# Ledger of designs, part 26: VH-VL binders against Mitochondrial import inner membrane translocase subunit tim50 (timm50)

Target 1, 142 residues: Mitochondrial import inner membrane translocase subunit tim50 (timm50), of Dictyostelium discoideum (Social amoeba) (q55c70r191to332)
Amino acid sequence: PGGKKYTLVIDIDALTEITKTSKYPTLYKRAGLDFFLDHLRKDYEIYLYFNGNIPQNKYEQLQFKIDTNGKYFTGLLYPETGIKERNQFSKKIEMLDRDPSKVIFIDAASPYDHPNVINIGKFKSNSKDKLLIELLPVLESF
Below, E stands for the ipSAE of ESMFold2; O stands for the ipSAE of OpenDDE; V2 stands for 0.75 times the mean of E and O plus 0.25 times the DockQ between their complexes.

## First folded at step 24 (VH-VL; framework fv_enfortumab)

Design zb1 (from w02 with heavy chain T100S; at its last look DockQ between E and O 0.69; V2 from the best seeds 0.68)
Fold by ESMFold2, look of step 24:
Structure zb1 (fold): chain C 142 residues (1-142), chain A 121 residues (1-121), chain B 107 residues (1-107)
Amino acid sequence: as target 1 above (142 residues)
Amino acid sequence: EVQLVESGGGLVQPGGSLRLSCAASGFTFSSYHMNWVRQAPGKGLEWVSWISYSGSYTYYADSVKGRFTISRDNAKNSLSLQMNSLRDEDTAVYYCARESTDWDSYGMDVWGQGTTVTVSS
Amino acid sequence: DIQMTQSPSSVSASVGDRVTITCRASQGIYSWLAWYQQKPGKAPKFLIYAASSRQSGVPSRFSGSGSGTDFTLTISSLQPEDFATYYCLQYNRFPYTFGGGTKVEIK
């Protein structure tokens, strides 16, 4: 098909958890992650958003661990200086230079009351939830 | 032996251009991020630019953005800095430095000896 | 951009003295701060990363501490080879930014 109709911005904390207790941190993937991303990439441009205490020089390596063959993500996004967490929606839109009505955010933080933000909470590595898979019909409705 | 060697410095008039090169040897070049760092005479260190290990991502100091372009050729183990629209403020020793990609660490642990760029009439 | 304010700009000290250098970030950088040593005419030497982790081969008299916005490099007992200029570098976000440097010189 031609150009993709929507852009999806997904917080890395909604997809993975990185343990901080070892010299060699382990990245744990949320159940159904690969199926979720592979399904959505057909109709979405997908950006991975970094939020938290990860230094920017690690972002490409993290993206590689999630998307080894470079088939899921169109690009990476990260916070800018001085923006409160609750107000980051507008700044994330500016970073994309896309039609704001066609940008959907999958957020892991506290609820954000904007129509284009879906908050699914932070992934806990000992969970086997199906939330990513259950979200697919919602994203198809756009 | 791990080695970085800069070249391409010299005297140039304001508004001119230079291309710096950095030849890498003794390590797997494509496994390291690379940096340019400069130091004006009698002044402190100023970070100039960074390029990721794959070459997919680049970043610049505000003072050089739009005028300088960092690039790398992983097949030839070389790093480059194209400098355009040079100003007298760009006069400095320019270092290339490799940056560790180890998950649990950071560091520009190997530096070249530098190449001098002088911008003056 | 994140500004790094380093102090003092210089310090005069004797061999054996304890020297403390501070670096303050204009916004939080977690622990993503490094320290470098530079002697005249030489490229910088890497000392500390992640605020407090010593690089291999760095003497134990060098220690780093801090997180967030306030960071410290301490030389517990100054040696003759430690007279140099020291720089902090934040690497949390691009552009990376160095502090202005601290020259440690003989009293």
Scores: ipSAE 0.625, ipTM 0.888, lowest interface PAE 0.8, mean pLDDT 85
Fold by OpenDDE, look of step 24:
Structure zb1 (fold): chain C 142 residues (1-142), chain A 121 residues (1-121), chain B 107 residues (1-107)
Amino acid sequence: as target 1 above (142 residues)
Amino acid sequence: EVQLVESGGGLVQPGGSLRLSCAASGFTFSSYHMNWVRQAPGKGLEWVSWISYSGSYTYYADSVKGRFTISRDNAKNSLSLQMNSLRDEDTAVYYCARESTDWDSYGMDVWGQGTTVTVSS
Amino acid sequence: DIQMTQSPSSVSASVGDRVTITCRASQGIYSWLAWYQQKPGKAPKFLIYAASSRQSGVPSRFSGSGSGTDFTLTISSLQPEDFATYYCLQYNRFPYTFGGGTKVEIK
């Protein structure tokens, strides 16, 4: 249905750091994010996942800050109620009508182990970060 | 002055349709999410629908999903609610309410005076 | 859906009384909770947002507290103009949900 080889679900905290300001969130992108997403979108159907601490009414604004032109993300995903720690990936997969074996989840801080989950840690603003650039060849090899 | 003014309410038979409108003034309409909230006679408040500031995202209460359609025209500072297949339980005062896009998520801070919808045979 | 259980449904009080209204969410909503005041025949009035932030122009006798699942609206000293129905609203997840309301009436 997607026409892509794989489905990629990425936690927003893995890609960005969001800090609270008086009126608007400040969003810092992980180094190489645009390059990362631009290269992957040709082979991946990419979804942006919002974790539970972000209210849904902010999703569009945050997406806009990451993907202003709507080039990268096919859609947005967010948690469902009753997600258990060890079953987070399964619950997230259930939000997609895709073959679970072809869904890859890039998680910021996953407390569980799953072969389809790549943990890259929560991003904290750092100009020397190279994680996405290092991960890109791995994802492109699939 | 910040103001929201609802219109379009009236009497309609079950199965009928109505289109509510909300005219916004005194603020940058396109910078706010918009809501419809209703209140049946003598009852509490019930959230009905939400539309993002750009209009790209919409959400509905299960009670109206598939029957109601929320839309907005930011160029005209207007919000609409198309109500189809109306039921007796849809009888209520319908309010439009703006919702801030500020980081703190202020909630619905400004409301219109409401417009009355009565569904009855 | 997130259910908001508001209590009490009604309370009789006198001017000067301390009035406490509670809302419990069926799941964590962090601080995305608002409080509204409504008088008969009028639209709701915005009082508190983000659980504890008072809207501009709202008297200091109104205060909100809580996070996660349990929230409280307190009127420290009830005034004549405070007799009304109060509602909580969670806006963490769609569908947004209101509490059942609390009518504060004269004893």
Scores: ipSAE 0.730, ipTM 0.894, lowest interface PAE 0.7, mean pLDDT 92
ESMFold2 (binder alone), look of step 24: mean pLDDT 93; pTM 0.950

Design zb2 (from w02 with heavy chain T100Q; at its last look DockQ between E and O 0.53; V2 from the best seeds 0.60)
Fold by ESMFold2, look of step 24:
Structure zb2 (fold): chain C 142 residues (1-142), chain A 121 residues (1-121), chain B 107 residues (1-107)
Amino acid sequence: as target 1 above (142 residues)
Amino acid sequence: EVQLVESGGGLVQPGGSLRLSCAASGFTFSSYHMNWVRQAPGKGLEWVSWISYSGSYTYYADSVKGRFTISRDNAKNSLSLQMNSLRDEDTAVYYCAREQTDWDSYGMDVWGQGTTVTVSS
Amino acid sequence: DIQMTQSPSSVSASVGDRVTITCRASQGIYSWLAWYQQKPGKAPKFLIYAASSRQSGVPSRFSGSGSGTDFTLTISSLQPEDFATYYCLQYNRFPYTFGGGTKVEIK
């Protein structure tokens, strides 16, 4: 929503996996996802980053599955066409117009050369990791 | 029966306006993205515009951006294309097409019969 | 914008022939490519999505392959009803873009 001290950019692959552990694919959320995002939205502008191997026609459906009530994400990003905010894509990530020292990337793939990158790896739906919850106190201390 | 029916085509002078409609039946309209695709006489297919299943997102070909507006009314199962500042090169058959929203299947699987727009002096 | 170059523009073939049509994308589109068939005076018919997945009801003689920038539609044994124009479409990013088309004609 603007006016917050810090910006968080999160790769969708760090938050979710679409898997065929049964005959039909499902979308799985990383453990603690909703708690993580709900706590951070108080102090962070949060952008969801889509990688290039997700076709653009799926973005609204994925955003809805992760953020059903529209509470978490300030906007959407991807490397090829620029920053996307509500109902409109913006061009280039530098159009984010934020102090780079206050932008933190949570990455599963490294699409940015940026000093404030935290790589927590791709989420696999069969994992029981608590990385999002464990990261929360660190991000809230900023 | 799954069906799309376009209407509103006709003859118009350059600089004029025209509104195309697409009536949908036999399926849950609000579960599908929608497209307009056109084909000039003797030419190939050209994608024109897209609107998401909710209507929240729209995209346009560069050739029509700023002149055409896609919209949908999910309560009335209706898709529209408002065409302003029409040019000779907009002369074509215009198709509406529904686009699958299932995660593992994609594409424009049902098309209308087309409606003809002719732009000439 | 992603340009799709389709080749050949036309091909002359007999019933029973194997026909191969190619599309090349100006940049990588992963596997987000579809194929359509169009007969004169008719709306296009959807054949293949995700480069290689056949739509329900499409005969098995139609197959698609490729990823990245280079894609192929193959008709393994041409039938009389297959004489038509074929188009590829990339749907990775907006604007969606069609190839120029390939007309498959009777020899």
Scores: ipSAE 0.542, ipTM 0.854, lowest interface PAE 1.2, mean pLDDT 84
Fold by OpenDDE, look of step 24:
Structure zb2 (fold): chain C 142 residues (1-142), chain A 121 residues (1-121), chain B 107 residues (1-107)
Amino acid sequence: as target 1 above (142 residues)
Amino acid sequence: EVQLVESGGGLVQPGGSLRLSCAASGFTFSSYHMNWVRQAPGKGLEWVSWISYSGSYTYYADSVKGRFTISRDNAKNSLSLQMNSLRDEDTAVYYCAREQTDWDSYGMDVWGQGTTVTVSS
Amino acid sequence: DIQMTQSPSSVSASVGDRVTITCRASQGIYSWLAWYQQKPGKAPKFLIYAASSRQSGVPSRFSGSGSGTDFTLTISSLQPEDFATYYCLQYNRFPYTFGGGTKVEIK
């Protein structure tokens, strides 16, 4: 459908840290994020997943801060009602009209194990972070 | 002075069409999301449609989806609502309301005076 | 869609009374709830956002509380100008949804 080999769904909390407590919040990108996304977009449809604590009216602004030129993300995803922890990935997959076996989810804090889920943890601002760069070879090997 | 002024309301027969406009002044229009909210006579408030500050994203209530189209012209500080296939239940005062985009403030903080749409045979 | 159940639909009160209005969401909306005041023939007025933050210029007698599914608007001491209809609004997800409204009337 998208012409790409796989679909990649990435939790925003895995890619960025957003400070919401100040009048002028700052979005911190995980080191190598632009390179990571630019590299993967060749073979992946990339969707940005927003957690429920972010109101839907802020999605565009956040997307713009991460992908200013709209190069990386095919679309945006967000939680649906009735999501249980162990079924979270399935619910997210159902949001896409894609083959579930070809959907990979990069999660910030997955409470369950699934073959298609890669948990890289919630990002905390750190310029020395190398996780995305280390993950690239894995995603490229598929 | 920050101001929103609706226009375009009127009397129309069922199945007819109307185009509402909202003129913004006194603020940077392109920095705000915009909403249409309506209120039937003697009834409560009903959200109708939303458009992002850039115009790239739009959302609609199920009651108007497929019939109404929200749009904006940031260069002209203008918001529009094209209403097609109008029904009796669409009769209401229609308000435009700006929605704050600041992270320390949310919600529809400025409203127009409203324009009345009456659908009747 | 997220349904907002607002109660009571009407309340009779006197000047100086404490008035409490509640809204319940059909699902968790975190703190993304706003409160509005509307007087007859007028557009709604913005009162509270993020469930508990007062809009600039709103008197301190208005306060909001709650998170998740249950929210409350409180007028600590009702003033003559407070007789109006109040609405809650969830803005966590589209479609945005208003509560049914609460009319605060003179006793």
Scores: ipSAE 0.716, ipTM 0.889, lowest interface PAE 0.8, mean pLDDT 91
ESMFold2 (binder alone), look of step 24: mean pLDDT 93; pTM 0.951

Design zb3 (from w02 with heavy chain T101H; at its last look DockQ between E and O 0.69; V2 from the best seeds 0.66)
Fold by OpenDDE, look of step 24:
Structure zb3 (fold): chain C 142 residues (1-142), chain A 121 residues (1-121), chain B 107 residues (1-107)
Amino acid sequence: as target 1 above (142 residues)
Amino acid sequence: EVQLVESGGGLVQPGGSLRLSCAASGFTFSSYHMNWVRQAPGKGLEWVSWISYSGSYTYYADSVKGRFTISRDNAKNSLSLQMNSLRDEDTAVYYCARETHDWDSYGMDVWGQGTTVTVSS
Amino acid sequence: DIQMTQSPSSVSASVGDRVTITCRASQGIYSWLAWYQQKPGKAPKFLIYAASSRQSGVPSRFSGSGSGTDFTLTISSLQPEDFATYYCLQYNRFPYTFGGGTKVEIK
């Protein structure tokens, strides 16, 4: 539908660290995030996933801080209710009207083992982080 | 002084239309998400609609979806609610309310005095 | 939609009494809940963020607790000016939803 080869769903906690305990919260990007997203948008339809710990009223501001020019993300996704088994596909992927076999989910914390789910862990602010750059060749090889 | 002032309420027949307005002053209006909340006579509070600070995103209660339209003019510090196909159950005091910026104290911190909408034959 | 069940719907109390109001969410909303006070003929007043953060000017006798699905507003010692209707609000997900309200009346 989007003319892209694959659909990429990325948990915001995998890409950024957000301080929520201050009057003016700060968003820290994982190193190489802009390069990462700019590279992948050629072949991927990219969605930003917000976990349940982030209220919907903050989505726009957070998206803006990550993608100021609105060129990276096709859309936003957020939690659906339901219980999944350990070996089942994440409900996060079911939120998209796409071929599940062509949807890849980059998760900060996945309770499931699935070939379409890449768990890179929750990001903690570190300028020396190289995970996204290391992940690019893998995603480009698909 | 931070202030919100609603206007536009009145008496209207079922199926009719009204446009409510909320005038903001004393703060940077364009930086705040805004809400409409209503309260039927003798009843509780009901959230009606939400609009983001830029106006790019809007949300509605199911009870008004397809009939009401929230909008804002940040240059004029104005919030609006276009109400079409009004029903008896839409009768209420309508408040505009500002959401805080603060993550440690988030909520609707500033409210207008309300404007009364009465839908009746 | 997230339903907010508020209890009790009304309570009769005397000055000096401890008053407890509860809101239960139909699903986890983390800490994204607020408490409001409303007096007759007036707009609601923002009282408490769920994590016990009181708004400026709100007396210390008001406190909030809870996370996930169960939340509580407590008035440690009810004062004459506290007789009003109180509401909880979840703003984790749209649509925003208020509790049904609790009217605190004079015994």
Scores: ipSAE 0.705, ipTM 0.888, lowest interface PAE 0.8, mean pLDDT 91
Fold by ESMFold2, look of step 24:
Structure zb3 (fold): chain C 142 residues (1-142), chain A 121 residues (1-121), chain B 107 residues (1-107)
Amino acid sequence: as target 1 above (142 residues)
Amino acid sequence: EVQLVESGGGLVQPGGSLRLSCAASGFTFSSYHMNWVRQAPGKGLEWVSWISYSGSYTYYADSVKGRFTISRDNAKNSLSLQMNSLRDEDTAVYYCARETHDWDSYGMDVWGQGTTVTVSS
Amino acid sequence: DIQMTQSPSSVSASVGDRVTITCRASQGIYSWLAWYQQKPGKAPKFLIYAASSRQSGVPSRFSGSGSGTDFTLTISSLQPEDFATYYCLQYNRFPYTFGGGTKVEIK
């Protein structure tokens, strides 16, 4: 591990909206995204989670658009890696080789009852919110 | 005209090595993911390997993982497949194929004519 | 790895017939499935992406459908140039996997 106490897994749909406007996708970042990630990477290992509606061949270009310098994300995850299965926190957290009680999932899908999952909804580029910034005190209290 | 031309096929002994090349022309090579796909005589298509447009990510079929290495040189518009520890089962026509990189469409839309690899003692 | 089971392995048909080819994935792949046509001695030709979207220049008699695990390619009225082998390909996750192929032959 990198010596950090907690691991944060963030659904890409909680951070961005992607539109089909050209050969290269247009990606809109949720307000405060860069500040949020840059602040948290000091204390958290951060993984970007791709849900199954994104084919794997799109991951590199999406990661590049969010993290151009490769500074935020420790790695990438998707449903077959076992963190999230059928919109539920997966019992396969052991696939990360991490203590499950110290893995926090920031989810964009339908809310569900799990102590390690924080659902902030799917970002739409026209919405105004400060949810990422409002999460910082919660994540700092761990 | 968009073109892909494979080369480097031939006859090789089991356990030997061979390097395939694919020359690309008529399009911006560095904007496309690339694939190798093979077809054994009288058999169906088998996907072999994929490399991302930047060359930063590679994936392989289980049957070739650890033995084959895909690479690209975007300055020379060239795709390569290094094949080591060759087996009789690797005998096939090998195609290079460019993969559509458009966000809203997908597929291996341009293929070379193929190069034949024969592994036999 | 995702296995693609394609059926039938071959079909004999006449010009004008409706031909249906199926692919079944061993797990859900959403709509990330493509169809290819291959004639003897030639490289495959790309027909369909995203299960149902026709590539530019593909005649409208070719149609694809399905999502999840079950997918179909239909040729609504077979033409002489359609006698070929057809393959599905899942591209949701690596490794990509082709179906075993369906040879459409003249009766």
Scores: ipSAE 0.595, ipTM 0.864, lowest interface PAE 1.0, mean pLDDT 85
ESMFold2 (binder alone), look of step 24: mean pLDDT 93; pTM 0.952

Design zb4 (from w02 with light chain A50Y; at its last look DockQ between E and O 0.73; V2 from the best seeds 0.68)
Fold by ESMFold2, look of step 24:
Structure zb4 (fold): chain C 142 residues (1-142), chain A 121 residues (1-121), chain B 107 residues (1-107)
Amino acid sequence: as target 1 above (142 residues)
Amino acid sequence: EVQLVESGGGLVQPGGSLRLSCAASGFTFSSYHMNWVRQAPGKGLEWVSWISYSGSYTYYADSVKGRFTISRDNAKNSLSLQMNSLRDEDTAVYYCARETTDWDSYGMDVWGQGTTVTVSS
Amino acid sequence: DIQMTQSPSSVSASVGDRVTITCRASQGIYSWLAWYQQKPGKAPKFLIYYASSRQSGVPSRFSGSGSGTDFTLTISSLQPEDFATYYCLQYNRFPYTFGGGTKVEIK
């Protein structure tokens, strides 16, 4: 509630890869995910963003797999909330009732030039990367 | 045997209130989302409300938002629908239905027999 | 809200006929579309999920197709037990919405 200067909105595809081929899908976490979220929640309100091809009835199950104890995410967002329209960052971020200049979107989609959007690409579970950890200094410089 | 049993239907005057209950048995209730679906006499199906398996998320059809409240008690295997400010158009058979949470499938696969709500006069 | 327009409202058919029922969504729903069958006085029966996947125990004469906004349920050879009303349901976004229904009647 008080003391947090910035809001972070993170596309679920920047954090995880989900196999959709079984009754019990496997969710693979990007390297350093728990450290990243636990570190940033001290100074950020963090929202998990669901892209359009995830039906709304799966949101709670996915949130639970990423944030089992409910300590990382302040809330959930999705395309109909208006913060991202037609796969691009929306100028309508006022729907968060926050200063738009202090809302940062971590996107997995194709990059575009916007000062509030950081694109780190979609996570592939068969690859080793340090992108979440490398992003920490950037987010600490805001 | 997987079973859902609705109760609490009846005759009520416009503006009145009624509480529907749905008792679940034969399955792990807390692993399923739950729905209320209604059907007015001679009409099609209308989705009314949904509650997530944990109870943390609820959604409503626009026609009932602000008047109806869905809730669940996972310890008692019970689903409820509190209906306030009832209108003639709320007259229907009300079904409870469980919704699978499987990633690779979806379905309101088990339905109750329905309970009838009549709003008249 | 996503509106589901189902057509036709009714179909008059004979045993053995091929029956086709359509639903159109007012916006894209990918393949998050289900089909239900309902007989008079009974609760709906679940047939198809994810536009084209049959629920266990559903006869192979029932098939679903489509994605995006346009969806079809086909009964390849109508049987006596298939005379019923059929509904589509979109479940991509809340509120969930049913189509208006298609009554399949004996000719």
Scores: ipSAE 0.594, ipTM 0.852, lowest interface PAE 1.2, mean pLDDT 86
Fold by OpenDDE, look of step 24:
Structure zb4 (fold): chain C 142 residues (1-142), chain A 121 residues (1-121), chain B 107 residues (1-107)
Amino acid sequence: as target 1 above (142 residues)
Amino acid sequence: EVQLVESGGGLVQPGGSLRLSCAASGFTFSSYHMNWVRQAPGKGLEWVSWISYSGSYTYYADSVKGRFTISRDNAKNSLSLQMNSLRDEDTAVYYCARETTDWDSYGMDVWGQGTTVTVSS
Amino acid sequence: DIQMTQSPSSVSASVGDRVTITCRASQGIYSWLAWYQQKPGKAPKFLIYYASSRQSGVPSRFSGSGSGTDFTLTISSLQPEDFATYYCLQYNRFPYTFGGGTKVEIK
């Protein structure tokens, strides 16, 4: 429906670090995030996934901090109840009306292996991080 | 002083409509998510509806979905609840409540005095 | 929907008593829970966020604890002004859901 070749689902914790220790939440972007998303949006329908630890009332504000102009993300996804670790990806895919074989999930932490899951780890603020830039050519080669 | 003041409550017949209003003052209204919460006579609290600070997102309890509409006018510091197809079980005191912006202390920190809605034939 | 089971529904206590109120969520809500106090004819009052983050003006005798699905509000030494109804609220997911309430009344 989106006219894109693939669907990309990205865990917010893979892209950003959200601090919970201050009066106002602070969001740190992984280095190269804007460049990463801007390039991928040509061929990918991109969804931002919020894990269960993030309350829904924060979704808009967090999305705004990542994609202020609303040009990167097609939509938002969040977990359903009753999912098992091994079925987490499948459940996430089921939230989309897309061909599962063309859905790629960039996960902050994956307790299981799946050919459509790329685990890049939870992001911790680091100015020397290059993971997104390194991953971009791989995703563009599909 | 931070304050919320509800209005618009009254007596209405089943199937009727009411529009509640909540006037905010003493704070930057456009920065806060807002809620409607109701309490039937002698009963507990029930969340009714939520609207994001910008008004772009809204959520409703299943009990009112399709019948109630939450909206806000940030320029006028106003929150509204349009209630259609009212039922007897909608009889309650309706509160508007502000959510905090604090990450480490989140909740509904400011409440209005409430406005009473009575649905009865 | 997330169900919030609050217990007990009522408790009779005396001044100076320790009062414990429990709220259990049907699923994990992490830390996204708040406690409220309501007196007759008044709007609810925000007391505590999650574990012991009290609102300004809330006495130290009020404390919150718990995680995941089980949460507790404790009044270490009940005072005359504490006789009221207390509610928990989860705001991890929509719809927001309140507990059924606990009425703390004088013995």
Scores: ipSAE 0.734, ipTM 0.897, lowest interface PAE 0.7, mean pLDDT 92
ESMFold2 (binder alone), look of step 24: mean pLDDT 93; pTM 0.952

